# Ledger of designs, part 34: VHH binders against Protein GET4 (MDC12.19)

Target 1, 324 residues: Protein GET4 (MDC12.19), of Arabidopsis thaliana (Mouse-ear cress) (q6gkv1)
Amino acid sequence: MSRERIKRELPPVQEHIDKLRKVIEEGNYYGALQMYKSISARYVTAQRFSEALDILFSGACIELEHGLVNCGADLAILFVDTLVKAKSPCNDETLDRIRCIFKLFPRVPVPPHLVDVSDDEDVQNLQESLGEARSRVENLTSFLRAAIKWSAEFGGPRTGYPELHAMLGDYLYTECPELDMVRISRHFVRAEDPEKFASMLVNFMGRCYPGEDDLAIARAVLMYLSMGNMKDANFMMDEIKKQAETKNPELSESDLIQFISYLLETLQRDALPLFNMLRVKYKSSIDRDQLLNELLDEIAERFYGVQRKNPLQGMFGDIFKMMG
Below, E stands for the ipSAE of ESMFold2; O stands for the ipSAE of OpenDDE; V2 stands for 0.75 times the mean of E and O plus 0.25 times the DockQ between their complexes.

## First folded at step 15 (VHH; framework vhh_7b2m_4)

Design v6 (from t2 with E32Q; at its last look DockQ between E and O 0.94; V2 from the best seeds 0.84)
Fold by OpenDDE, look of step 15:
Structure v6 (fold): chain B 324 residues (1-324), chain A 118 residues (1-118)
Amino acid sequence: as target 1 above (324 residues)
Amino acid sequence: EVQLVESGGGLVQAGGSLRLSCAASGFTFSEQAMGWYRQAPGKQRVVVATIYTGGSTKYSNSVKGRFTISRDNAKNTVYLQMNSLKPEDTAVYYCAAGIPWYIREDSWGQGTQVTVSS
């Protein structure tokens, strides 16, 4: 008598969602997480991806709403993983869900480093706060990185959906205790919002150490150019000039900024000799950051067909850039 | 404070049409997905239609082809055009700000009654 395992029809999603909500409301957050994972996995196994996504989306949001960043992030990541499994196209519905999850990630002001932490207890509290901030950033980064990758694979631009880059860049800039401007800039150049990027850089100018402002701007422009995006590079530079005239009149005196200005003009004229001359003339300023040289090499390759001496380094760099 | 105010409900004969409106305030309307839900007597509230921030729409199977959700971001208003109404469409219709499966409690309207007579 072959026990026909009556494939118990999975119940409506609403029933699960309601039950799980109650579990969370009872304060069993970890239990809820495990239940979300288990239940969603059952739907995935049954090739009921839509329902699995609904469950995971709901769970991610509810957990985050209750301040459980780790649990919410885990479910959010699983949500994206399920999108990939389902080969879900990059569409408005999914993007709105991602946005919704994103908005639920907490933004907590990090005390400025200069807090006269006189007491050991204060130091400990600060360290804990910083640790939590880092954890939040890491969780969000993991989520959005996965989302970016998904979007690139399933109908978005090759580099990922621009808004997702903007979201990640913004969160990194505002919430990360240690600013990584290179990482932030890499996302912003892919966000297709040079105005916002310019504003961010101008904001950064007001809070950075001396000598970091022109470098950040130069790096940003060169990143655009390395991607072949002359339009946004020019736009951003113009916008920065406009905004900086009032805030930092000395910016225009920077050799590096001058270099960038001449470079932009040179690239419009398709003059390789002039390009090379500029690199030599401003070598001391460019050498402040090795990344600038790398970007310039990429620009040379893209605009003039100059072959890089180590082509393999470029391929790995692109892969790492995609993973970063 | 999020405010959603529905209007346009009423009594209509089968085969008739109604247009519901929901005026929204207290949040950035253009950045929020909006939806219409309905609750029939003795039944659970169910999603009828959703319009996403990008303008795409999704409908329940029961109303597909008959109902149209639209939004006017300049007026912070979402609409539900209901055509070919059936007695089964009788319900309280609610406007909501959010995405199905996660709508905040404060993001629901008070509802408007739609009654379709046979």
Scores: ipSAE 0.884, ipTM 0.963, lowest interface PAE 0.5, mean pLDDT 92
Fold by ESMFold2, look of step 15:
Structure v6 (fold): chain B 324 residues (1-324), chain A 118 residues (1-118)
Amino acid sequence: as target 1 above (324 residues)
Amino acid sequence: EVQLVESGGGLVQAGGSLRLSCAASGFTFSEQAMGWYRQAPGKQRVVVATIYTGGSTKYSNSVKGRFTISRDNAKNTVYLQMNSLKPEDTAVYYCAAGIPWYIREDSWGQGTQVTVSS
């Protein structure tokens, strides 16, 4: 009996899962990882994709449950790779499996005693905690980016299944040590949940970052507009104004917010000269962030047909920003 | 704390019908796949039917065409309609919150006995 003959005759999935559970109970998590990979590869070679997916799903969940984020993420990414090989459709079962894996990724607050560091041991502990958080975020991001790509290729929307964007955006906002609001917003505008996005922005403003509140709102609205989504752009503006009247009343004094309000009205008309006039009048506010100018160029192209100077740069940059 | 309470089991003649119910609490029911499992005496628990959050269903080959899983998200309840029952369907039936191949130990009900006679 050779290794090849063994691979051609494969036992039921339950038998493998029972044996792997025992290996994990013995504390041999890396050994179990290698077994999951080897066994699933045999099922893939035999074109028995459903069984391979069952084994990989079980393994990813169990390793994550035991706190083995690197091991579990490896299996989660391989699960998605196997979906691609199998040409699996974006359906309820698979989306629920992805949600299940996602929910098992840890959510770990920064320890309170490390917030006010004063000695070398505390500095080292903080750096280690931040490094672990970055690793978890990188693993989760790799998994969900693969899932978003899979969903777009196999029956989901062209920009990826919206809930996967919501999951990634939410995890980045709550778990990443260095907050990247541009990256987070790019996912949320694709999540088809403007109420949740507005709530997240209100929460961000409550963190008391000096002078950044109006920029975060402007980016979100302009990102919706650059995709042609007037409905969610208007919803975002209305919801933020409503919630900000009691919490952030200084927003009504922002020239940038005033610009956004006029822009929303202008885009309902065939009014390119007014669009250009607004960009000149509010130039000092717009120039606070070069991304705003880039988004306005995209908006002009979409709504008025104005050709951008370098359209490949915009398209190339957007692809890499989503991939990061 | 997840709590699942099965009801509707009992004794029934072969060819008969039975409807199981499972009342759920302690989690967001509408966001969780639910399933029915059964365990015959001396055997392992096996999946009978699964209903996913989007409403799609999946059945084991032994019950396909005879059993129907459904859910009522307003009542936090999952059902199993069992028609054309056979003696081989005799088992303890468990409700579970989860997806086959990964169900947490605390996500099972206590079970309800179904006995199908001659």
Scores: ipSAE 0.723, ipTM 0.912, lowest interface PAE 1.0, mean pLDDT 87
ESMFold2 (binder alone), look of step 15: mean pLDDT 86; pTM 0.875

Design v7 (from t2 with I103V; at its last look DockQ between E and O 0.89; V2 from the best seeds 0.83)
Fold by ESMFold2, look of step 15:
Structure v7 (fold): chain B 324 residues (1-324), chain A 118 residues (1-118)
Amino acid sequence: as target 1 above (324 residues)
Amino acid sequence: EVQLVESGGGLVQAGGSLRLSCAASGFTFSEEAMGWYRQAPGKQRVVVATIYTGGSTKYSNSVKGRFTISRDNAKNTVYLQMNSLKPEDTAVYYCAAGIPWYVREDSWGQGTQVTVSS
């Protein structure tokens, strides 16, 4: 018989999506997950990447809409893996699809740290809710980290597409039970939206974590500087100084904030001796967080060409010293 | 609340042209992909054209070269210019906020009828 094999072997995407929707309506979410995976793999094998991506996008969205975060995230990650296999460019369509998936991740209306619990059942319910929030954040992070990597490899900025960083930073700040301001800030400095980052830091100051306000601000400014971004570093300091008068007036008394102010002026003048003097003078403030020293080393290398120590050469030197 | 209102449908002779408009409200229009879909009698609703937030467009094979989707973010409006119309283009045309293979149930317009006479 002289039939076209491709026509009979792989039907239109709509037929698969209609069948899978019925499986989901029956409540068989894990069965649907396995079907999404196997069907999309057949299209990938046939190098029909556009159809594979359509099936995975649809599946990720539908599973997430039904609250099946693990299933939806698994398909979202596979969607990004398929983008890589297809060598798909970082374009409007794909970025919009990633944003659509992101928007479907659940949001918790009541913060868990406000719950007053006094018995074992209430403690168990709170702990389970916090565990579910951590799982959602882990799943979201895996998806968007893969998307950021894909965007950097296939036509986006080398640090990753800015909107993807903004999405991840926003979600981490609003939905993670344990705030990791270092991780959040690393994404926001790559988001090309210093106004949004400043707004987030102002909100953070309103949450009144003892001793963390000046550290969070210093990390943000130093992260911008380590990337060579003087413009956004200065914008951040200007915005925070303006708001310190009303929300945290004691910031003007912080030695660390004073150091950051002087550092910004010093870097404009390309003055390495002043840079080194400031690090000595403010050592006790800088040592409050090991990351600050690491960022300052990166800043020194970027602005002044200072080469960081190579630990392997130190080890080799000690060996020759013993031999000689 | 998402509101999408289509207009510009009607009766047209084969080979003619129509321009559909869809006025949007209740969401940040510039941040959403928009699309036109159509449903012929007895058939499923299918995508006709999509315009993404960055301005890129995508068309079904049946309309490529004849239809043009566009958007005006200042007016919160998406358009479908339909040229060289054929009787098979006869359908109810819907605008939607979303991306093909996933559009939320509350993100559809009410539809506008397009009828192409042979």
Scores: ipSAE 0.734, ipTM 0.911, lowest interface PAE 0.9, mean pLDDT 86
Fold by OpenDDE, look of step 15:
Structure v7 (fold): chain B 324 residues (1-324), chain A 118 residues (1-118)
Amino acid sequence: as target 1 above (324 residues)
Amino acid sequence: EVQLVESGGGLVQAGGSLRLSCAASGFTFSEEAMGWYRQAPGKQRVVVATIYTGGSTKYSNSVKGRFTISRDNAKNTVYLQMNSLKPEDTAVYYCAAGIPWYVREDSWGQGTQVTVSS
């Protein structure tokens, strides 16, 4: 008598969601997390992906709403993983869900480093706060990185859905205690919003150390160009000039900014000799950051077909860029 | 403060049509998905239609082909055109700001009664 394991039909999602909400409301956040994982996994196993996604989405949001960033992030990541398993297309519904989760990540002002922390206790508190901030950023980064990858694979642009890049770039810029402008810029150049990027860079100019502002701008422009995006490169540069005229009149005197200006003009004329001359002329300024040289090599390859001496380094760089 | 005010409900005969409106305020309307929900007597509230920020729409199976959700971002208003109404459509209809499975408590309207007579 083959005990036909009556495959107990999975209950409606609403029942699970309601039960899990109660668990969270009772303060059992970790228990709830485990339950979300277990229950969603059952639906995934049953190839009921839509329902699994509903559960995970709900859980991520509720956990985050209650300030449980780690738990919420775990569920958010699992949500994206489930999207991948389900081969869910990049659509408005999913993007709105991701956006919703994103909005629930807390934004906590980090005290500026210059707080005269006179007392050991204050130092400890600051360190803890910084640690928490880093953890939040890491959690969000993991989530959005996964989302970006998903979007690239399932109907978005090859580099990922632009808005997701904008979200990540913005969060990194505003919430990360240590600004990584290279990382931030890499996301913004893929966000298809050169106006916002320009504004961010101008904002950064007011916050950065001397000599970092022109470098950040140059890097950003070259990143656009390395991607073959001359339109946005020009737009951003123009916008920065417009905004900086009032805030930093000395910016135009920077050799690096001059280089970028001439470079943009040169690339429009398709003049490789002039391109090379500019690299030589402004070598001292360009050498301030090795990344600029790398980007220029990419630009040379893209615009003039100049082969890189180490093609393998370029491939690995692209992979790492995708993983970063 | 988020405010959602539904209107357009009433009594209609089977086969008739109604258009519900929901005026929204207190948040950036264009950045939020909007939805219509309904609750029949003695039943749970269920999603009827959702319109996402990108303009895509999703409908419950029970109303698909009969109901149309739309939004006017300039007016901060979401609409539900209900055609070919059935007695089974009788419910209190609620407007909500948000996505199904996560709507904040403060993001619900007061509801409007729709009664379909046989």
Scores: ipSAE 0.885, ipTM 0.963, lowest interface PAE 0.4, mean pLDDT 92
ESMFold2 (binder alone), look of step 15: mean pLDDT 85; pTM 0.856

Design v8 (from t2 with R104K; at its last look DockQ between E and O 0.92; V2 from the best seeds 0.84)
Fold by ESMFold2, look of step 15:
Structure v8 (fold): chain B 324 residues (1-324), chain A 118 residues (1-118)
Amino acid sequence: as target 1 above (324 residues)
Amino acid sequence: EVQLVESGGGLVQAGGSLRLSCAASGFTFSEEAMGWYRQAPGKQRVVVATIYTGGSTKYSNSVKGRFTISRDNAKNTVYLQMNSLKPEDTAVYYCAAGIPWYIKEDSWGQGTQVTVSS
C-alpha cells in the first residue's frame, strides 16, 4: 500500500512483488494474501489489468510454492476473475500461466502407514489426510472450472480449452479421495486426448471396482457419441476390446459392451427404428445407470433430431418464445 | 538439476548484431516458457523477451522490432537475435526457464556479457 495521490499513479509491479516476497519469507502468508488482494484491486480500479494479472499470478505461485493451498488458490481464482474483467483472450501466454499455477498444486499420496489402519491415532491421521485432500481438490476444481469458463468465453473452444479439461480430469482421478468417474469422464471427453483417457480407464479397471468396469466404458463411449465424436468413441472401444483380449477377457461377455458395439454400427446408418429397438433389447443393461438413458436421449437428439420432451421445459420454452 | 548455459556475448559496435544462445538441460524443455533478461550495471534484472510453449513471443518496448527470441525444442535451445544494437543494450544477459514474475532461483543461467560501444 503506497500513498498514491492519483489513483493511476501506482508503483512498478516489481516493487510490490519484491515487498510481498519479503512478507512471505517472514512467514506472514495471510497478511501477504490480503496485500496481494488489495494491491491487485487498486490496479483493476485503475484499469491497469496487465499489472493486476502479474501481481496475482506471482502471488498465486508463491503462496502455492510455500504450501499455502487455500491462499494460493484464492489468488488463482482471482487471477481468472481478472482475466474475465480484462476480456483477456485465451492465448498461449495465459494458458502457460494457468498451467504454471496448476503444476504448483500439491500431489500427495496417502501415507503408507495409513493404508492399514489399526488404532485410533491412525484413524485420526487418515481422516485429516482425507480432509486435506478434499480441500486441495475443491480449491483446484474452483480454479480450473473458472479457467475453463473463461477460455470458452474469450476465444477458446465453446466447450472450454481441451488442456484445461485434461488437467482437471487428471487431478480429480489421481488426487480426489472419492472417485466420481462421471465427472472425470466428462472432462476427459473434452480433453482431445483419447489415448490418455483410454489409459486412465484401463488403470481404473485394475483398481478392483467389481461391476463398474463395463459401466465406466459405456459412459465414456456414450459421452463421446453425445458430443458427436464417433472417431474417439470407436478408438475407445477398439482400445478397450484390445485390452480385454490380453488382460480382461470377462469384459467381452458383457451385454452392455455388446450393446455399445451394435450402437456404434447403428449410428453409421442413421436408422432411428434400429436405435430404438436396441434400447428395448438391452433395456436391462441400460437401466443399470440412469445416466446411460440420459446420454442415449442426447445421442438420439444429435444423430436423429429427436426432441427431448420434458413437460416443464416445454412450458418454459413456450413462455420464452411468447416473450420474444 | 536445471542447467542453462548462455553463449554468444561480446563486444560489438553500435548498429551491429549479436546472436545469443542458451543450451538447456535438466527439465522438459518443450513444456516450459523461456526468456531472456538483462541487468545493466547498478540496475535490476529486467525481462527482455519471452517465448511461450505454443511459440508466441513477447518483448519489452525497448527492444521491440530489433530483437527476436526463438527456440528449437529438438536442441533444447533458446536464442536471442539482437539487431541494431545501441549502447543502452549493454548488460549481462541471462537466460531463464519460466514465466515472468515467477522464476525459481535455480532456473537462471550464469549470464553472458554484451557490450555495445558508441
Scores: ipSAE 0.745, ipTM 0.914, lowest interface PAE 0.8, mean pLDDT 86
Fold by OpenDDE, look of step 15:
Structure v8 (fold): chain B 324 residues (1-324), chain A 118 residues (1-118)
Amino acid sequence: as target 1 above (324 residues)
Amino acid sequence: EVQLVESGGGLVQAGGSLRLSCAASGFTFSEEAMGWYRQAPGKQRVVVATIYTGGSTKYSNSVKGRFTISRDNAKNTVYLQMNSLKPEDTAVYYCAAGIPWYIKEDSWGQGTQVTVSS
C-alpha cells in the first residue's frame, strides 16, 4: 500500500506572511529569518516561485524595517537568488521590489571628522560605528551586486540595469566610511545618468584631498570612453566645467583636465597619431594612476583598433570588473 | 504625512461601470507603486490591481479584462476603471501606496464602498 505521501498543498502565502510577521513583532528576528528561508525553500522546491518571491520580499522588507540589516540583507539576497532560479525577467514589478528593499537600508551619517576622540571609550564607540557602517555597506553591496547580475542575465542591459548601478554607486558614496572612488565611478558610468555623476564628482571635489579631484574626473571620463560612451563623457565633462567654474576655478589649470579636454576633441576625429602624442605629452599626469593608462589602452583599442600587448590581462580585468 | 483619499464609489447595477480615484499626498508619487485593494464583508483584504513606477500593471484574475488601473503623476492620482461589474465585486475598495506584501500601515486610504446590485 504505497503511502501516497499526500503532497500537503502549500498554504496560501498570506498565511505564512502573517505568521512570520508576528514572529518578528515578538522580537524573534533570527528565528523569523530561518523560517523565511525554510518556508520559501519549500515553495521553490514546489516550483512555486512567485509565492517564494513574495515571502522573501516581505521578509526582507520587514526585517530591514525593524533595523535588522543582516537578516534583511540575507533575505534580499535570497530573493534575488530565487529570481535567478525562476528565470524571472527584469520587469517593473521586480525592479520596484528591489527599490523598495533598497530604500529600507539604513543611512547613517558617519562623522567625516574623527572628532578629537580624547577618550578611549569614544574611540571604541567610533570604531564600532565604523564597523557597523561597513557591515551595512557590505550587505547592500552584496544585494545589489546580485541584483545587477540578475538584471544583466534576464533582460536588462549587458552590464546590468542602470538604475541599480546608480543605487549602488550612490549608497557607496554616501554611506561608506572609506570612499572608493574607482568602485563608485564604475557604477556611475553604467547608471546612464551623467548629470548625477557630474554632480557627485563636483561634490567630491569639495571633500577630497588636494590632487584627488582632477584624478577622479579624469578617471570618470576615461571610464565612459573605455565603454565607447562619448556622449555621456562629453556631457559629464561639460557639466563639471559648468559647476566647477564657480566652486573651483583652478580645476581648468590641471594638466590632467587639459589632457581630458584635448582627448575628447581628438577622439571625435580619426587621429591616432594625435592620441599618441597626447599620451606622451601628458604622461607625467597620466602616470599618477595606473588605471588611467589601462583605460587609455582600452580606449585605443575601442576607437582605433590598437591591440593590447597582453590580451589576457584585458579578459581578466573584465571578469574582475564584473565581479567587483 | 502620507494621505490617500479615495472617491468614486457607490451603488451600481450589475454590468455597470464605476471609476475610482485616489488622490495621494505626502510622498513622491512618481516613485511609488500604487495599488487598489478590496475587502468584502467577512473576507480578507486582497489586491485588485497594481501599477508600478514604470507604468506596468498587474491584475488579480478575478478582475482581469474588466478593470483598468492607471495613474496621473502630474495629479498625484491613481484610478481604477471598473467595467462589467458583478455582485461579487461588492467590497470596500482601498487605495495603497507601495508594493503588494509590503505596504506600510500609514500608506492606506480610508476606503470607498462599491456595491453592485443584481
Scores: ipSAE 0.889, ipTM 0.965, lowest interface PAE 0.4, mean pLDDT 92
ESMFold2 (binder alone), look of step 15: mean pLDDT 84; pTM 0.849

## First folded at step 16 (VHH; framework vhh_7b2m_4)

Design w2 (from v5 with E105K; at its last look DockQ between E and O 0.76; V2 from the best seeds 0.81)
Fold by OpenDDE, look of step 16:
Structure w2 (fold): chain B 324 residues (1-324), chain A 118 residues (1-118)
Amino acid sequence: as target 1 above (324 residues)
Amino acid sequence: EVQLVESGGGLVQAGGSLRLSCAASGFTFSEEAMGWYRQAPGKQRVVVATIYTGGSTKYSNSVKGRFTISRDNAKNTVYLQMNSLKPEDTAVYYCAAGMPWYIRKDSWGQGTQVTVSS
């Protein structure tokens, strides 16, 4: 008597969503997380991906709405993983979902390091706050990184959907206690919004340590160039010059900025010798950051077909670019 | 404060047409997906149509081919053109800002009654 496993028809998604909402409202956030995972997995197993995505989306949003960043992030990541499994195309619906989840990540002002923390209690509180901020950033980064990868694989640009990069770059810039401008810039150069990127850099210039401003600008421009994006590279330089003329007149005196200006002109011509000469002439300024040399090597390869001596360095660079 | 105000509901004969409007305020309209939902007496509220930020649309199977959701970002208004109305379409129609399966409590309109007479 073959026990026809009555394939218990999975209930409508609405029932699960409603039930799980109640669980969260009751304060059982972790329990809800497990339930979301379990229930969504059942739908995935049944190849009912749409329903699984609905459940996970709902869960991610509700958890985040209640301030449960870790739980919400877990579900958000699982949402993206499920997208991949479902081979869901990069479309408006999915992007809006990702955007919705993103918007629910809390933005908490991080006290400036200079808070005269006079009391031990204040120090502890600060440390906790910083820890939480880091955790939030990490969670969001994981989520959006996954989303970027998904978008690249399923119909978006090869580097990922630009808006997702913008989102991640922005969040990193605003919410990360420790600014990683390299990481931030890598996202912004892929965001296809050079105006916003320029504005961010100008903002950063007002906040950064002396000597970091020209470096950040140089990195940004070189990153665009390394991607073969001459248009946005030029735009960036022009926009920064325009804005800096009023805010930081000394910026134009930077050797590194001069180098970038000459480089941009040089790259418009088949002038490899000139390119090399510039690298030599401004070597001291370029060597302030090893990344600049790496980017210049990439630029040389892209624009002039100069082969990198160590092909492995190129592969690792690409991997790091993907992991950043 | 998010405000959504529906209009255009009423009584119509089967086969007739109505156009619902929802005026939105209190948020960046262009950055939010908008949707129309309906709730028939004794039934759960269900999504009817969604228009995403990119302009693409999604419809429930029951209204596909008959209803058209559109938006005017300049007017902060979302529309639902309802053609070939059926008695089964009788419901309170709600405008919502956000994505299906997650609409904030404050992101619902008050609803407008649509009654289709046989």
Scores: ipSAE 0.882, ipTM 0.963, lowest interface PAE 0.5, mean pLDDT 92
Fold by ESMFold2, look of step 16:
Structure w2 (fold): chain B 324 residues (1-324), chain A 118 residues (1-118)
Amino acid sequence: as target 1 above (324 residues)
Amino acid sequence: EVQLVESGGGLVQAGGSLRLSCAASGFTFSEEAMGWYRQAPGKQRVVVATIYTGGSTKYSNSVKGRFTISRDNAKNTVYLQMNSLKPEDTAVYYCAAGMPWYIRKDSWGQGTQVTVSS
């Protein structure tokens, strides 16, 4: 059997992947990274995008499997960049590839408040662990933000494919040492999974962040409303109120939650004067977070056509008509 | 523990048909792409067909129009309907869970022999 005959029966991608796997088995992960990049660039230059994507996908998965998050993420981001160059459509195959890569990112359940800090070695280990977690989160974020943008450009929804938002929101919530509930919520409201979002908020209420519960819920509901999504906004409130009688019954006594309940009722009607009266009545609750006022301005614009305020807000607030 | 059990292989005359089945367990079946692969004697294993989680399918050029991959998520089973079989289809056929170009070592079946005569 001639060697040329055997080579013709194998895909060119398989030969490269076999060679690179051996480099990785020898422990040369950074060398393999550079080879993945060089080889894929040759295919891109030749406009053989399918082969470039196969090589980058395989490389991202293998590097992540071996715990090399920086190397794997670099290839994952390049994979998405190559999707853009190839004008690849947002289809089942590509979404499954992205999910496969995502699932290989490590999950390490060590929040800082749960670590026993007893000596200098423990402090150094904690600092290393937090740095690694931040690095993983930034790497994953870069990958999935690129994927969300790609999906919006090449056939997905304008806000990005919902599952990609769900994956990013979930990872940010479970793996980021410093929770940013605003950022997390912005992804979840685009994820088309209000049940998952409600479950996450209930979990948040059970963690070590007292005094944030009603604000987190209000932000989530107002974010849904700012997008015009009354259905999921109402679902969120119904689910949280149901959970409040079991998990945290004191939440139902929040003036802010009461405001949200009345707001939802008001938005079902052409009732701008009532909307304005609610904002005045609950001003002290709303002013706890400037984002709430910004979201309410967006809601007023969407539901009632009220123009946004001048960029120099505060100086012209008495003159500007927000509603009516 | 991932388990994949193929069945339905055998000896068939050229032009005939076979239907392969792969019963899967140990993972969330509906969340994984599934594929059929084959390995002819002395050659490397190659993809035959893939079915993605959204239901879309992809076939190698050598089997397109003759083979049909399908899945039943309620039964955790993937199928390969093989029509108009040719002697060059003779191989061990493997079921796998995962995406082409990255399949975990423990996500392969043991294989089922398909032999096409005449």
Scores: ipSAE 0.761, ipTM 0.921, lowest interface PAE 0.7, mean pLDDT 86
ESMFold2 (binder alone), look of step 16: mean pLDDT 89; pTM 0.907

